# VHH binders against q89az9: the designs that were tried, part 5

Target 1, 320 residues: q89az9
Amino acid sequence: MNLNGEQKSAVLLALVGIDKAIEILKELSIQEIENIAKCMSYMDVISSITADLVLSEFCNEVRINKDQNISFINNNFIISLLKKVLGEHHAVLLLDKFKNQKNISDNIKKLNLINPEKIVSLIKGEHPQIIATILIYLNRNHAANILSYFEDNLSLDIIRRIANFSSLKKLGQEEFVKIIDNLINKYQNSMLNQQGIVTAVELLKLIKRDQETKILTKMFSSDKVLAKRIKTKMLEFSDIINLDDVYIRRLIKVFPLYELSEIMKVEKEEFKKKFYKNMSLENTNLIKNYCSKKIFISNDLIQKKRNNLLNSVKKILYNS

## First folded at step 20 (VHH)

Design o03
Fold by ESMFold2, last read:
Structure o03 (fold): chain B 320 residues (1-320), chain A 123 residues (1-123)
Amino acid sequence: as target 1 above (320 residues)
Amino acid sequence: QVQLVESGGGMVQPGGSLRLSCAASGFTFSSYSMSWVRRAPGKGPEWVSTISGDSGQTNYADSVRGRFTISRDNAKNTLYLQMNSLKPEDTALYYCVKDSYDIYEILKQYQHWGQGTQVTVSS
């Protein structure tokens, strides 16, 4: 009932039958035919209610067959229609375009649901033109969030490329389909690997500590990458003070100073000293000034901020 | 007939420096942005750096920012990559790429297996 004009036209053409639809489509521009054919390719079943609504809105001279109250539009119908109207060559090109556009549309919906930071990690190795093309197809808010993670000169280049973007041509669409499929596969593999690591960590926490230590020691000798990922996932907040100073310095660069100040206010002096020796005098004084103030922070809020810090540590250790 | 010929690769110790060159012919070099792309053993292509035709805009992947410098000499139709503070993870086959707003034109250049200049960073 909330059909647009192109959708109403697609319904009407299906109801009049292939021979009449061919006659009508020959009066339209190629672009108009493309738009209607796209609508038809997404339609599966036309209910009698939908057909009646469209017919009631169309009040001028169109012969209709009431025996087609319910019709099924499929690839054979649209293939035959396009071949008869446009000829074999144009029909093949248009059908291939629709298949690529549907794949792109479906997979873009999946990408829009993925956390922006994860998208960045998947695409940061791609050429700027490929990044620009991905961003132009994403939801605008999502793309803006992703763009905010890039360095200023790269962001400028990406924006310039978006501003100069023309439509994807056939060969570009074929490559873009492959790029998007690969991104989704990489994401899915990352999620499957993460699930396995979570399971392994849960099992390791349930076995005896001496057996846990033996297993992790052997794993570090045979598969350092996997062992590192497991150990990082097992990390607890109390372990932060024992980290190498290089990781503390990296953490300070990426973690919000205000949130760090709130955490520092409730932590022991030895924890504070670990961070102070790794930060500028300017930032140290800002934190010390905040810690001297009488500000109430609830236990629930403190624990949330401690978890945020721990997650940032895990991210740094995982990427190192 | 676009032709890009890479050179300047070799073996170098960690912390060392190397300068790559890319001789371009068959197109108006100064009219196009140019990129460096690399392929590490067992991995796919990774973009490294891009420079505009007039050299007014440069950008770099996070992994190389501050260590690598892209430049060009439009009079000699040559693209350069100065690589400093080299790390073992920089070990790869390096290619230059003629830039385009058409992703197909970029990606077809990635199909030249075995082309490029090898950089190996090891003790």
Scores: ipSAE 0.582, ipTM 0.889, lowest interface PAE 1.8, mean pLDDT 80
Fold by ESMFold2, fold request of step 24:
Structure o03 (fold): chain B 320 residues (1-320), chain A 123 residues (1-123)
Amino acid sequence: as target 1 above (320 residues)
Amino acid sequence: QVQLVESGGGMVQPGGSLRLSCAASGFTFSSYSMSWVRRAPGKGPEWVSTISGDSGQTNYADSVRGRFTISRDNAKNTLYLQMNSLKPEDTALYYCVKDSYDIYEILKQYQHWGQGTQVTVSS
């Protein structure tokens, strides 16, 4: 409903059919043809309401028969149109350009949906000009959030590169397609690796404990990194009281005392004693004072805080 | 036409130091920012550091910040990388890159990865 002039032209050409569209396009400049073809290549469906609005606007200037139904634009339509108007060679070159631009557009949409912190982890090894180019194509708010994760001198350099950016040339566009494809693949592989570990943990929890222990012991001998990832993922909140005191002391140093106090308020004395023997008398008294107060914490909130504690434990064990 | 020749690599123990050099020719060296890039065994290229033409701006990847120092001598057309407190993770082929606002001009230099100077950090 909020179409610009090029979008309205694209709708009108689709409605009149390929033979009439060819005749109309021959009256236009090559630049105008490219602009309209670009609009058509991104259109999926034209509703009867949209068609009626465009036709009504056009009919106010000339009379046109409105017997046409809802139209559908596809690649075969634009391929045929370009070949007949421009010749096969020029049409092929233009279609390759559109394919690259569409690939970039589609993958940029995916990148705009990925958490900024994750994008930072994926791009932090790239040359600053590559980072700058990625940020130029992203949503402004998304790019600003990503940029905020970089060190000040690097952020300054990236901004200077963005300010000096004009456009991607043909070979640069081809390289950029490869870059964003690789970035999407790295993201997807990261997610698939997480799924594999989750699946392995689920299977190990379903087999007998004797066999589970034997498998993990052998795995630790042959693939220590994988074994640690699996063992850490298998950890449950109830396992925390069985940890060596060294890990409890490290946990206390990094986990917020206030949040720990909230957890302690609802836990059994055995759990509390495990932590108290590993902390200063001052901190122990702070927690005991908090536990004696009448403070309500919902079940949902306390479960979130228990999960936060468990995740901190997992980070410590994974890195030890 | 553009030629970049790296040197100064070698084997060192963890905690050791090395100084890499990159001799540049075929372009006006002082007009361009320069970068160091490395490629560890079995891994893709990783940007290490960048220095502006006037040396007024330097940037470092998080993995090397505080340990590596990039510098240049525009009179000698030479780029340097002082690497201190070396770790086994720094083991890689190091090469220098002429900077550009065009990512194609940067990336075509990466296919010369067989050129460069090898740094190996182990006992």
Scores: ipSAE 0.630, ipTM 0.904, lowest interface PAE 1.5, mean pLDDT 81
Fold by OpenDDE, last read:
Parts: structure tokens; sequence; C-alpha cells
Structure o03 (fold): chain B 320 residues (1-320), chain A 123 residues (1-123)
């Protein structure tokens, strides 16, 4: 790992211990101390390899055994160091700053891994300025994808707000941390709920069909929303042909024709018929023409497209 | 000091209409975008609508689009929200918010809520 100078310094200071580190830090500016401390705060665990590289660069005589993890950089070390160098009051202020920044950074990383559609669902109720701020911190591509889900006028406003964004001040950072934390919590809760549903579906698939039907029917009477969620989740691609034509018609309206054509090329005639009866003659002919072409599509790609279609169907059913 | 006073709330049946007003003072009203935010019991703040200072741009949450209309009278320093086709889900305290490019300024208002105006939609 290519560490920058500050990072290397952080590693070295950690290696020399608190007492010696203090003496070194006394010779540094407050800004330098802050920068190094910041680096330390982001370094939870230094690999033996990293430590070895840094030390070797610093001292050619020092070789660390490859099997030893160096865990000497921890929060307690940083706290102790800063308190000794800056005093209790200043150390606390700085640590709070670092804590907030780290929190933001960590949570943003998490948000960057969440599906754009899910992110939209989490943030759509927020003030446009909050949305804008969130997007500023996300990866650019991810932010762009998320932005595409918003209505055009709202997107324009969000972009305007982004353009006028300067920086988050300290108080803003504190509030932003709360917002991001809340989003993550909401996401986690949603995931837990999803996991529960998945588990329920798995169990229902293992029981006798008659019992399943009975359970779901009863559930529908007591908790319609939950029953719908479970039923929707239980839907498989093979079940699409058994859906009411009204849903197929809705699907055709929202699902890209070219993608549908690709799917149909590899599907059974029964599947094709189910769709053809629910679409225009023109579109039918387009699909038929496509199917007659010698185009090769990988199985993986086809499966992905099937999943897309299934997801579209599920969405339609859920909202019905 | 910025003051925002909401009014016009009440109890209505589903499908009914209400018009909310927000009287603003303590700042140049026309220079700022204004927003409506609502808070239902036990829920967090939900953004409803925003209007630009010159009324040239309006935005709506998906949940209210087509039913609510935000407007303003800069001469009267008043923000409005016409709510039509009200639903039980619209039940909340409604607040007027002075917009800012600083989230702290927005959230500060959330923390220091005024009285708001209560909208209750029930049969």
Amino acid sequence: as target 1 above (320 residues)
Amino acid sequence: QVQLVESGGGMVQPGGSLRLSCAASGFTFSSYSMSWVRRAPGKGPEWVSTISGDSGQTNYADSVRGRFTISRDNAKNTLYLQMNSLKPEDTALYYCVKDSYDIYEILKQYQHWGQGTQVTVSS
C-alpha cells in the first residue's frame, strides 16, 4: 500500500510509543499534529507488511516477522497521545471532530454499496438540501444514478443546491452525521425485515402446499401487507405465465421491448403466447423478427434479464 | 429574528381540501425559497414541497404531487399550501421552512419547530 507521508508518520509515531511520540509531536505545528492524528484515526489495524515497509524505509535494519499483526494503533492510543500533547480540552475537541468525520466517511462507504433505488426510497422524504448534501458525499456515479430516479424538476433543484454547496461547517457536520446514521439504521431495519420475509418464504416453500395456502390466506385476512410481500417474494419466473393478463399488459407497458425480445428468444412457446396475446401485432412482429435472427446471448445475460423481468412483475404485483 | 407562523389547518374528511398559510417575517421573504414540511405522530420530518423565491420553480414530494399546490405572495410575505384530495396519510403537523444551502440552517428549524398547523384527515 502506497502510504503518503502523513500516514507513514502516523505509523512511525505509533511504533515508537506514546512517550517518544509526544516528544516528536511537540516539535510539530498544530496543523501537522491534526493531520497525523487524523491519519491515525483512520488506521485501525496496520498489517505487518505495511508496518514492515514503513519501518524498512525508515530504518533498513528493522524487519518485522510477516505473521505478526500490529494492533498498537487503537483509539486509546490516539486519545492518550492527543491528551498529552494538546491537553485535555483541545484533545477532546479534536477527537470529536475526527469522530464525526470518520462516522460520515464510514457511513458514506456503506451508502455507496446500497442499491440506488433503495437509497432513493430512504432519502426521498428528506428536504432537497439534505438530498443534495448526501449526493455530494457519495461516489459520483452512484450519485448520478440516484439522481436519475427523481422527478426532473426536483433533480434540477438538487443540482442547483449542489452547485451552490460550499462546505459543511462543524455544526452542519454534526447534523449530517445524525442524518446519515438514521439512514443507515433505516436501511438496516429494512434489511432485517427483508431477511425475515426471506426466511418466511423459505419455510413456506418447505411446507405442504395446502398448508402454505391456508397460512397465506389467513395471513391475508389479518395482515394484507405482509401477505402481499410474502406472496410477491415467492413468485418465480416460471409463475409469470400463470399471472392474470392484466398484469402482463401492465408489464409490457413498462418493460423494455428489446429486453423482452431477448428473453423470448430462449423461452418456450407457451411463454411467448402469454405475452403475444397481450401486446400489439406490431410489437409481436418485432419480437418474432428478432427471434429469427442468429444472435447469441450468454446464459448469464439471459438470466439477468429474466431477473429483471421478474422484478418488474413483482413491483407491479406489490403495487396492485 | 426569523419568524414563521403557520395557520389554516383543521380536521377534514378524506377527499376534502385545506389551505395552509405561513406568515413570514424577519427576513427578505422574496429572496428565499420556502418549503413545507410535515411531521406525523411518531414519524420523522417529511418534506412536502418547495417553491423558489420568484415562484418560478416548484417541487413536490411524490406522495403529494398532483394534489397539493405550493404558492406564495411576496407582497404579503406569505407562503401557501393548497391541499386537495386529502388522505388520512396526510395527517400531520405542517411547518413552514425557510430554505438554505446550509443543511444546518434547515435542520435547526426542525429542532426548533414552531407551533405548526395541525392537519387531520379522518372519516
Scores: ipSAE 0.825, ipTM 0.968, lowest interface PAE 0.5, mean pLDDT 85
Fold by ESMFold2, last read:
Structure o03 (fold): chain B 320 residues (1-320), chain A 123 residues (1-123)
Amino acid sequence: as target 1 above (320 residues)
Amino acid sequence: QVQLVESGGGMVQPGGSLRLSCAASGFTFSSYSMSWVRRAPGKGPEWVSTISGDSGQTNYADSVRGRFTISRDNAKNTLYLQMNSLKPEDTALYYCVKDSYDIYEILKQYQHWGQGTQVTVSS
């Protein structure tokens, strides 16, 4: 079994029942009670096997009976225990603290999975101290990536604030929970809006081209932002050759040259010429050298690389 | 008791300029960084700019960089925001904030939307 001492204590307290657990907890410090309660809040179910193992270890050093009830640790047990041991006032304060800490932990896990660029767009209007506090709670690599999107003077200010950070107090935790929950809700709403765009694109691709063009033209005049999002989502790989050279130059700056070389090897000469006129002679020669080599690339792999290029184009156009 | 009193707002045409002031009292002004924050109609608070106590460090939100200049006069306990090339998007209630490393102390000030100075940019 892989239980530490605090976890073993939490199991034993649950097994002896509330009345005896209260008596034991009265002999402990507030800090020790908090540690045990935290362990109990993360342990939802105690199996009979786990209970037997903990009891067996305990019995080797003290005398207790092996006949026991199977017990469940749940939030109601913890609430009742804390109210009886600490009184209602202290119990309410601790329960609020644990709830806020769990909410923060759960929501931070969600934020660590969100694309850094999207997090930046969600938080860029916040005061630098709020940004700094968010970054402190994120994974270090994730926070560093997010920080790299900010202007140098702002990044300096944020780092200074992180270096001077004090722990969140009760009222700060309450506000932080609200901030984090709002960020996740904004992200989720953005995701739902993207589903509508996907549906609209699918419908537009199924109607006649003259009607498609008429609808998009009218939409561009009435809602330029929505029209731009739809056109960007509709973009096909064959459309890349028709892009303005400004976008091609931006694409070359961010897309890996070796992957571009692999794509160029299988593409038509007119496609290659579009890119060559927008890149340095040095890079053009590197791609031409790669294209002259006898290297086999599977159709599946080249399609994946073509999709990666298209996605990079969409990202550039979306942000323009 | 910390007190911050904003002034200098008004109506301007797009492309115009305004200078906002914030008179500070109840604390050692030069010891604290100060920020400007704004709230557009129907929207939440948006951070605009921050200046350090010695004026050695300034930073700005992307939306105002190059157009707004934050400054302070520590002898007069006054914070300033020079706003140039104003756009309709800059229409908001502007208020100043005493900086803190405690987000609760900052967010308390965000809730005082009855104080501040109104800036309106319209044709």
Scores: ipSAE 0.592, ipTM 0.894, lowest interface PAE 1.7, mean pLDDT 81

Design o03
Fold by OpenDDE, fold request of step 24:
Structure o03 (fold): chain B 320 residues (1-320), chain A 123 residues (1-123)
Amino acid sequence: as target 1 above (320 residues)
Amino acid sequence: QVQLVESGGGMVQPGGSLRLSCAASGFTFSSYSMSWVRRAPGKGPEWVSTISGDSGQTNYADSVRGRFTISRDNAKNTLYLQMNSLKPEDTALYYCVKDSYDIYEILKQYQHWGQGTQVTVSS
């Protein structure tokens, strides 16, 4: 049985019912009650088997219907118990606190799974204090990665704010939950939109080129943003060599030279020429020198770098 | 009571300039960082810029960096935002915000928006 003491206590209280639970709680401190209640709030469904095990371990005299699962999903038991023990007002406050904490925790877990670049795009419009607060709750490595995307002065300010952070007060928790929820929603919506675009691109790739061009041209006239999104999504790495030199020049300005060198090492001469004509002689020589080195890069890594370059190009095109 | 009164907004053409002001009262102005936040129609609040109490540090959103300049006159308890090279995307109500290390203190200001000052960039 992998339940901790608080969890076992929660199960026992649920099994004995509210009336008996109250008698037990009379012997506990407010803090202990809060801890148990909190534990209950994080528990969903406990199987009858688990409940029986807990009961067997702690109490042999309690007459419990062994066939009943314990469910904390609706929190009715917790609510009733807390109201009886603490009064209605205090019970509500605690429940709200627990709810907020759980929501924060759940949403933070979701945010921890989102790539840093996407997180930055989601939070960059927020006040630095909000950004700082979000980073405090994220995994440290994840937060650090996210922080690296911000301008140096802003990063400094964010760190300063983090350093001065004491605690998230109750009222702040409520508002923070809303912020995080909104971020998650924005993320989800963006993902849905991306899926739509992907589907559209897939379809467009299957139709005749002339028809594709017509569709996109018409789309561009009616919805420029959508058309740009689709066009950028349709762009493949192999298309980079066909881009106008103006875009290549822009790309060279923003894309790390070392990474570009790595890509060029495995690319055809035509690709290299396309870039060389648009960069300084100095940079060209640096790349050539790198290409002369016998360095092995895995295919996976090369593909990732290609994707990075492609993404950079797409960004440039989208913003043009 | 903390009071922040924004002014200086208006209608300008793309590429134009505006200077916003925020008159602050009810607190020691120089002791607090101040921020500009804007809200476009149908959108949530967007942070624009922050300046430290001593003006030693300024921060800008990427969308306005290089175009906007935040400044302050502590003797006059006034916050400024010089906006150059304005774009249609800059159209919004602009608000002055007293900074805090408590997000609630920030967000409560969001909930109780003052009048703000309207900036409209249109051809």
Scores: ipSAE 0.821, ipTM 0.966, lowest interface PAE 0.5, mean pLDDT 85
Fold by ESMFold2, fold request of step 24:
Structure o03 (fold): chain B 320 residues (1-320), chain A 123 residues (1-123)
Amino acid sequence: as target 1 above (320 residues)
Amino acid sequence: QVQLVESGGGMVQPGGSLRLSCAASGFTFSSYSMSWVRRAPGKGPEWVSTISGDSGQTNYADSVRGRFTISRDNAKNTLYLQMNSLKPEDTALYYCVKDSYDIYEILKQYQHWGQGTQVTVSS
C-alpha cells in the first residue's frame, strides 16, 4: 500500500460516512480540508482490499462501516460534505477552484502530447504573458523545446515573466481554462482539416488522370487556396528537380546541409546539378567532398531523409 | 482608473507608413511594460509588440519585425508605434495594453469594443 497520509485520510473519511466525516473535518484547518477534498475529488473506485488495509493500519475504533464499497464517492458526497462543514458560500468557492484546477490539469496533459512545432504555431500570436503562463504549466522539457522556436529577445522576455510568475488567481484560472480549451480546439480543427486534405489527395491519386485534371482546374477557379494546398500535398520527391530555382534557394537556406549531403550522395547527377546551381561555392564543395567519401547509408534512413526534404519543400510551397 | 486612448490610425496604401499614439493616465506609466495588440476583421486579437518601462527591452511579433518600431515617452505618458512598409495584412483595429503578470488583467483590456485606432491598408 503506497498511499500518502492525505490519501489514507480520504479513504477513512469515506468509510466512516458523511455525519462522522463532518465532525472530523470541522477539527481541521481550511488548508487540511482543501487537501483532503482534493484527494477525494480525484478518487474513483477504491477496492475493498485497499479499504481494509487502510483500516487495519490506522483505525483504532470499530465504528467504521467496513462492508461499504467506496466506489460511490461522487460529486454529491463532496458537495454535501463541504457545504455542511464550510457553509454554502465557501463550499461553492472551493468547488469552483477545484473544477478549474482539474480542467487545467486535464488539458495540460493533452498539450504535452502535441509536438512543439504545432504548439508554437497556435500560440505565437498570444501576448508574451499568456505564452509564459502556458509554458509554466507544461512539462519542463516540452516547454524548453517550444521556447527554442522563438526569437531571442522574445524568449528572454518570456523567461523573465516565468521568473516573476507567482500563481493564477480565481479570475486568471477562469481565463486560463478558456485559453487552453481554445488551443486544444484549434489543434483539433487543424488536424481535421489536414485529414480532409489527405483524404482528397488519396482519392485524386486513385482516379483517372483526365478527371483529376478537370477537378483541379475547376477547384483552382473557385477556391485557389484549397487547390494549392491539395496540389502541394500531392507533390512527390521526383517533382523537386522540376521546381523553380527560387524555391530551391529557399530550401537550401532552411534545410540542414548535412542531411542534404546524405541525400545528394545517393541521387542522380541531374538532381545534384539543380541544387549546385543555387548554392554557394563553399556549400557545393562541402557536399561534393561528402559525396566522394565511402559512406554507407541504410535504405530506411535515406528514405526518411528524402521524406524530410520533401516535407520542407511542401512547407515552402504552401507559404508561397 | 486606468485610461488608454489610441490615435493616429487612418487609410494608407501598401508600402505606406503610420505612427500610432497611446495616451496613458491613471497609473504610473514608467513602471509598466506596454504592448500593442491588433484585431483584424473577423479574427481574434493578435499581439504586435511590447516595450519595457525603461525602454530597454522591445519585442515584436514575427509578422511585424523589422517594419514596426515601438517606443515610449515616459515624460508625456505616451506609447508609440511607428509602422513602416505597411501591408494589407496589417489592416486591423490597433489598441494599447497595460502589461501585467496576471493574464486576467491583460485579457479584460481586450473586451473594450470600439476602443482603439483603425488602420486600413488597401490599394
Scores: ipSAE 0.603, ipTM 0.897, lowest interface PAE 1.6, mean pLDDT 81
Fold by OpenDDE, fold request of step 24:
Structure o03 (fold): chain B 320 residues (1-320), chain A 123 residues (1-123)
Amino acid sequence: as target 1 above (320 residues)
Amino acid sequence: QVQLVESGGGMVQPGGSLRLSCAASGFTFSSYSMSWVRRAPGKGPEWVSTISGDSGQTNYADSVRGRFTISRDNAKNTLYLQMNSLKPEDTALYYCVKDSYDIYEILKQYQHWGQGTQVTVSS
């Protein structure tokens, strides 16, 4: 069983019901009550299996009858319990604290799933102290990756701020929740916009090429950014061979050679030639040597690598 | 009580220059980093620049780096922002912010905006 003592206690209190739980909590310290309540707040959904396991363990230890009324942990139960044990005022304070912490935790989890570059774009306009605070709550590796996108002096300042960080006070937590919520909202909005672009691209692919060209040309004249985004999104892997050599050269500079070699191994000669003419003889030979090796790469892995290359190209084109 | 009074804003053409000032009182000015933050109409606050208490370190947003220079005179309790090569996108209310390692102290200032100083860049 992967539950700790406090978590088990939380489950047991829920199982015994509010009346008995109150009597039990009266015998506990305020800190213990707080800890258990916290656990309850994070355990919104307890499986019947988990409940049974906890109960069984408890019954075995106490040698009592297993036939008991089981109450599941819900928000109303927690609220009622805390109000009865701690009083209305203290209960509300504690609940607010838990709510904020949970909110922060949930949103941080979301932020940890967003790519570093996107995070940077979302937070780059924030005060360095805010940036530092955000990074403190993120996974360490993720934070480090994000930090690497900032200018050296700014990074230094951010690190200094992190080093001087103590804790968020109550009011700070409230404000931090707002900041994170705002970031998530910005991200979501950006995703919606991206979805719009995807839809537009899908539609454009279904119309005649001449009409597509006309639409994009007109769009470019009125909204260059949007046009670039759509054009970039429309780019397929097969289009890479038709790109200007200047972009290929840029790509070679930023794309890992080993990964490129893996792609080259399965690509046609025309694709290889397009890259060889734009790279050093040394690198060309390195790739050729790799291609001569008997290495098996799955189709799925190759496709992933192709996508990586395509994404790199798209980035280059978008920024051009 | 901490008081920050911004001045020096105005209307300029693209490519023009302005120098903003912030008069600080109510705290030991030299002991704190200071920042400039701006807010454009309909947009949230945007960090512009920060300078350390001893002026030993300066930081800039990418959008203003190379064009803006933050400085301070601790003897006069004054923060400055020299803005060169101004662009229309620099149009905003500019605010001076007392720095803190507590985000609440920073955000509190965001919630209680002073008058700020208006910078308008237009042809």
Scores: ipSAE 0.828, ipTM 0.968, lowest interface PAE 0.5, mean pLDDT 85
Fold by ESMFold2, fold request of step 24:
Structure o03 (fold): chain B 320 residues (1-320), chain A 123 residues (1-123)
Amino acid sequence: as target 1 above (320 residues)
Amino acid sequence: QVQLVESGGGMVQPGGSLRLSCAASGFTFSSYSMSWVRRAPGKGPEWVSTISGDSGQTNYADSVRGRFTISRDNAKNTLYLQMNSLKPEDTALYYCVKDSYDIYEILKQYQHWGQGTQVTVSS
């Protein structure tokens, strides 16, 4: 193990027990105590290998009480140590600072696992300085991906704010923790809500058709928003031909024409006619020309493209 | 002592226009970027727009881009927001914010009760 001196000190203080740790810390400067306390606050468990390496370096086995604090450091140990060495006022200030920094670190790890596009949807309403602060604490590649979704002027502003950033002070750390907690909670609720909607759709598809119809009808009467979300999730590819022309025209504006051509090549004539009446003659002729060519497309690829079209339809209906 | 006083809100039909003003005092107005932020009923704060001290850079939230125009008059220490093509979704309490690199200084402005000017877009 190649630990630095502060990390070695943290391990030793945990191994010797609180009484002996107090005596040792009294001989250190305030800054040294702060650095060691930070190391302790991030430690979960001390391996026997780490303990042996540190002990062999110091050769002071007589002072170790292996019945106390040998495997774990926790907040109560750190709290007691700091209060006795620094006095209650200064200990409280330091502990509050470290707690906020640790909370931010844990929550930031969670954010680094979330898809960049989803992060953008969660933060796009925040003030640019708040966005900049979030990005500073994220993985650099992750932050860069998120930045790519913003307009050039906003991206420039965010980069300027990052370049001028120094650090979060205590009050800023407290607010940042609240911001990050809210983002994580909002993300988790959206995931749980999506799971619930998926489950409801699965159940509705498995019950009798007349019962399904009665439930959905009553739901539209009592909770239109929920009913609309469920109906949209229940939508099947075959339902697309039955949509109002307004939605078809909107779909054509946002869906890639090349992919639509590939889908149209394998679809029935009535499906094609529904789209042709809602598009320009130029685009209609482009699709008809593509459909007349001998082009092979695998069943797996066509299914993926059909799913992409259906998902675009669901997005349009969700926002209407 | 920093003071920001918003005005210009009111009731308007969808598609209408309003112009908001923010009178600033207690700091060197031209040295700071300024923002508009809004809070819709039942929702949290939403950033709307930011303008740099020299007016050389402006940014807008996607929801208002092309419809709203932020401007400032540094001689009068006044920030403006021209709101065109208003939608019911724009109904909110609007307030101005002095920009900062410290998110605490921004966020404490969000939580001051009684600040802002109400915009209501209803048929």
Scores: ipSAE 0.579, ipTM 0.887, lowest interface PAE 1.7, mean pLDDT 79

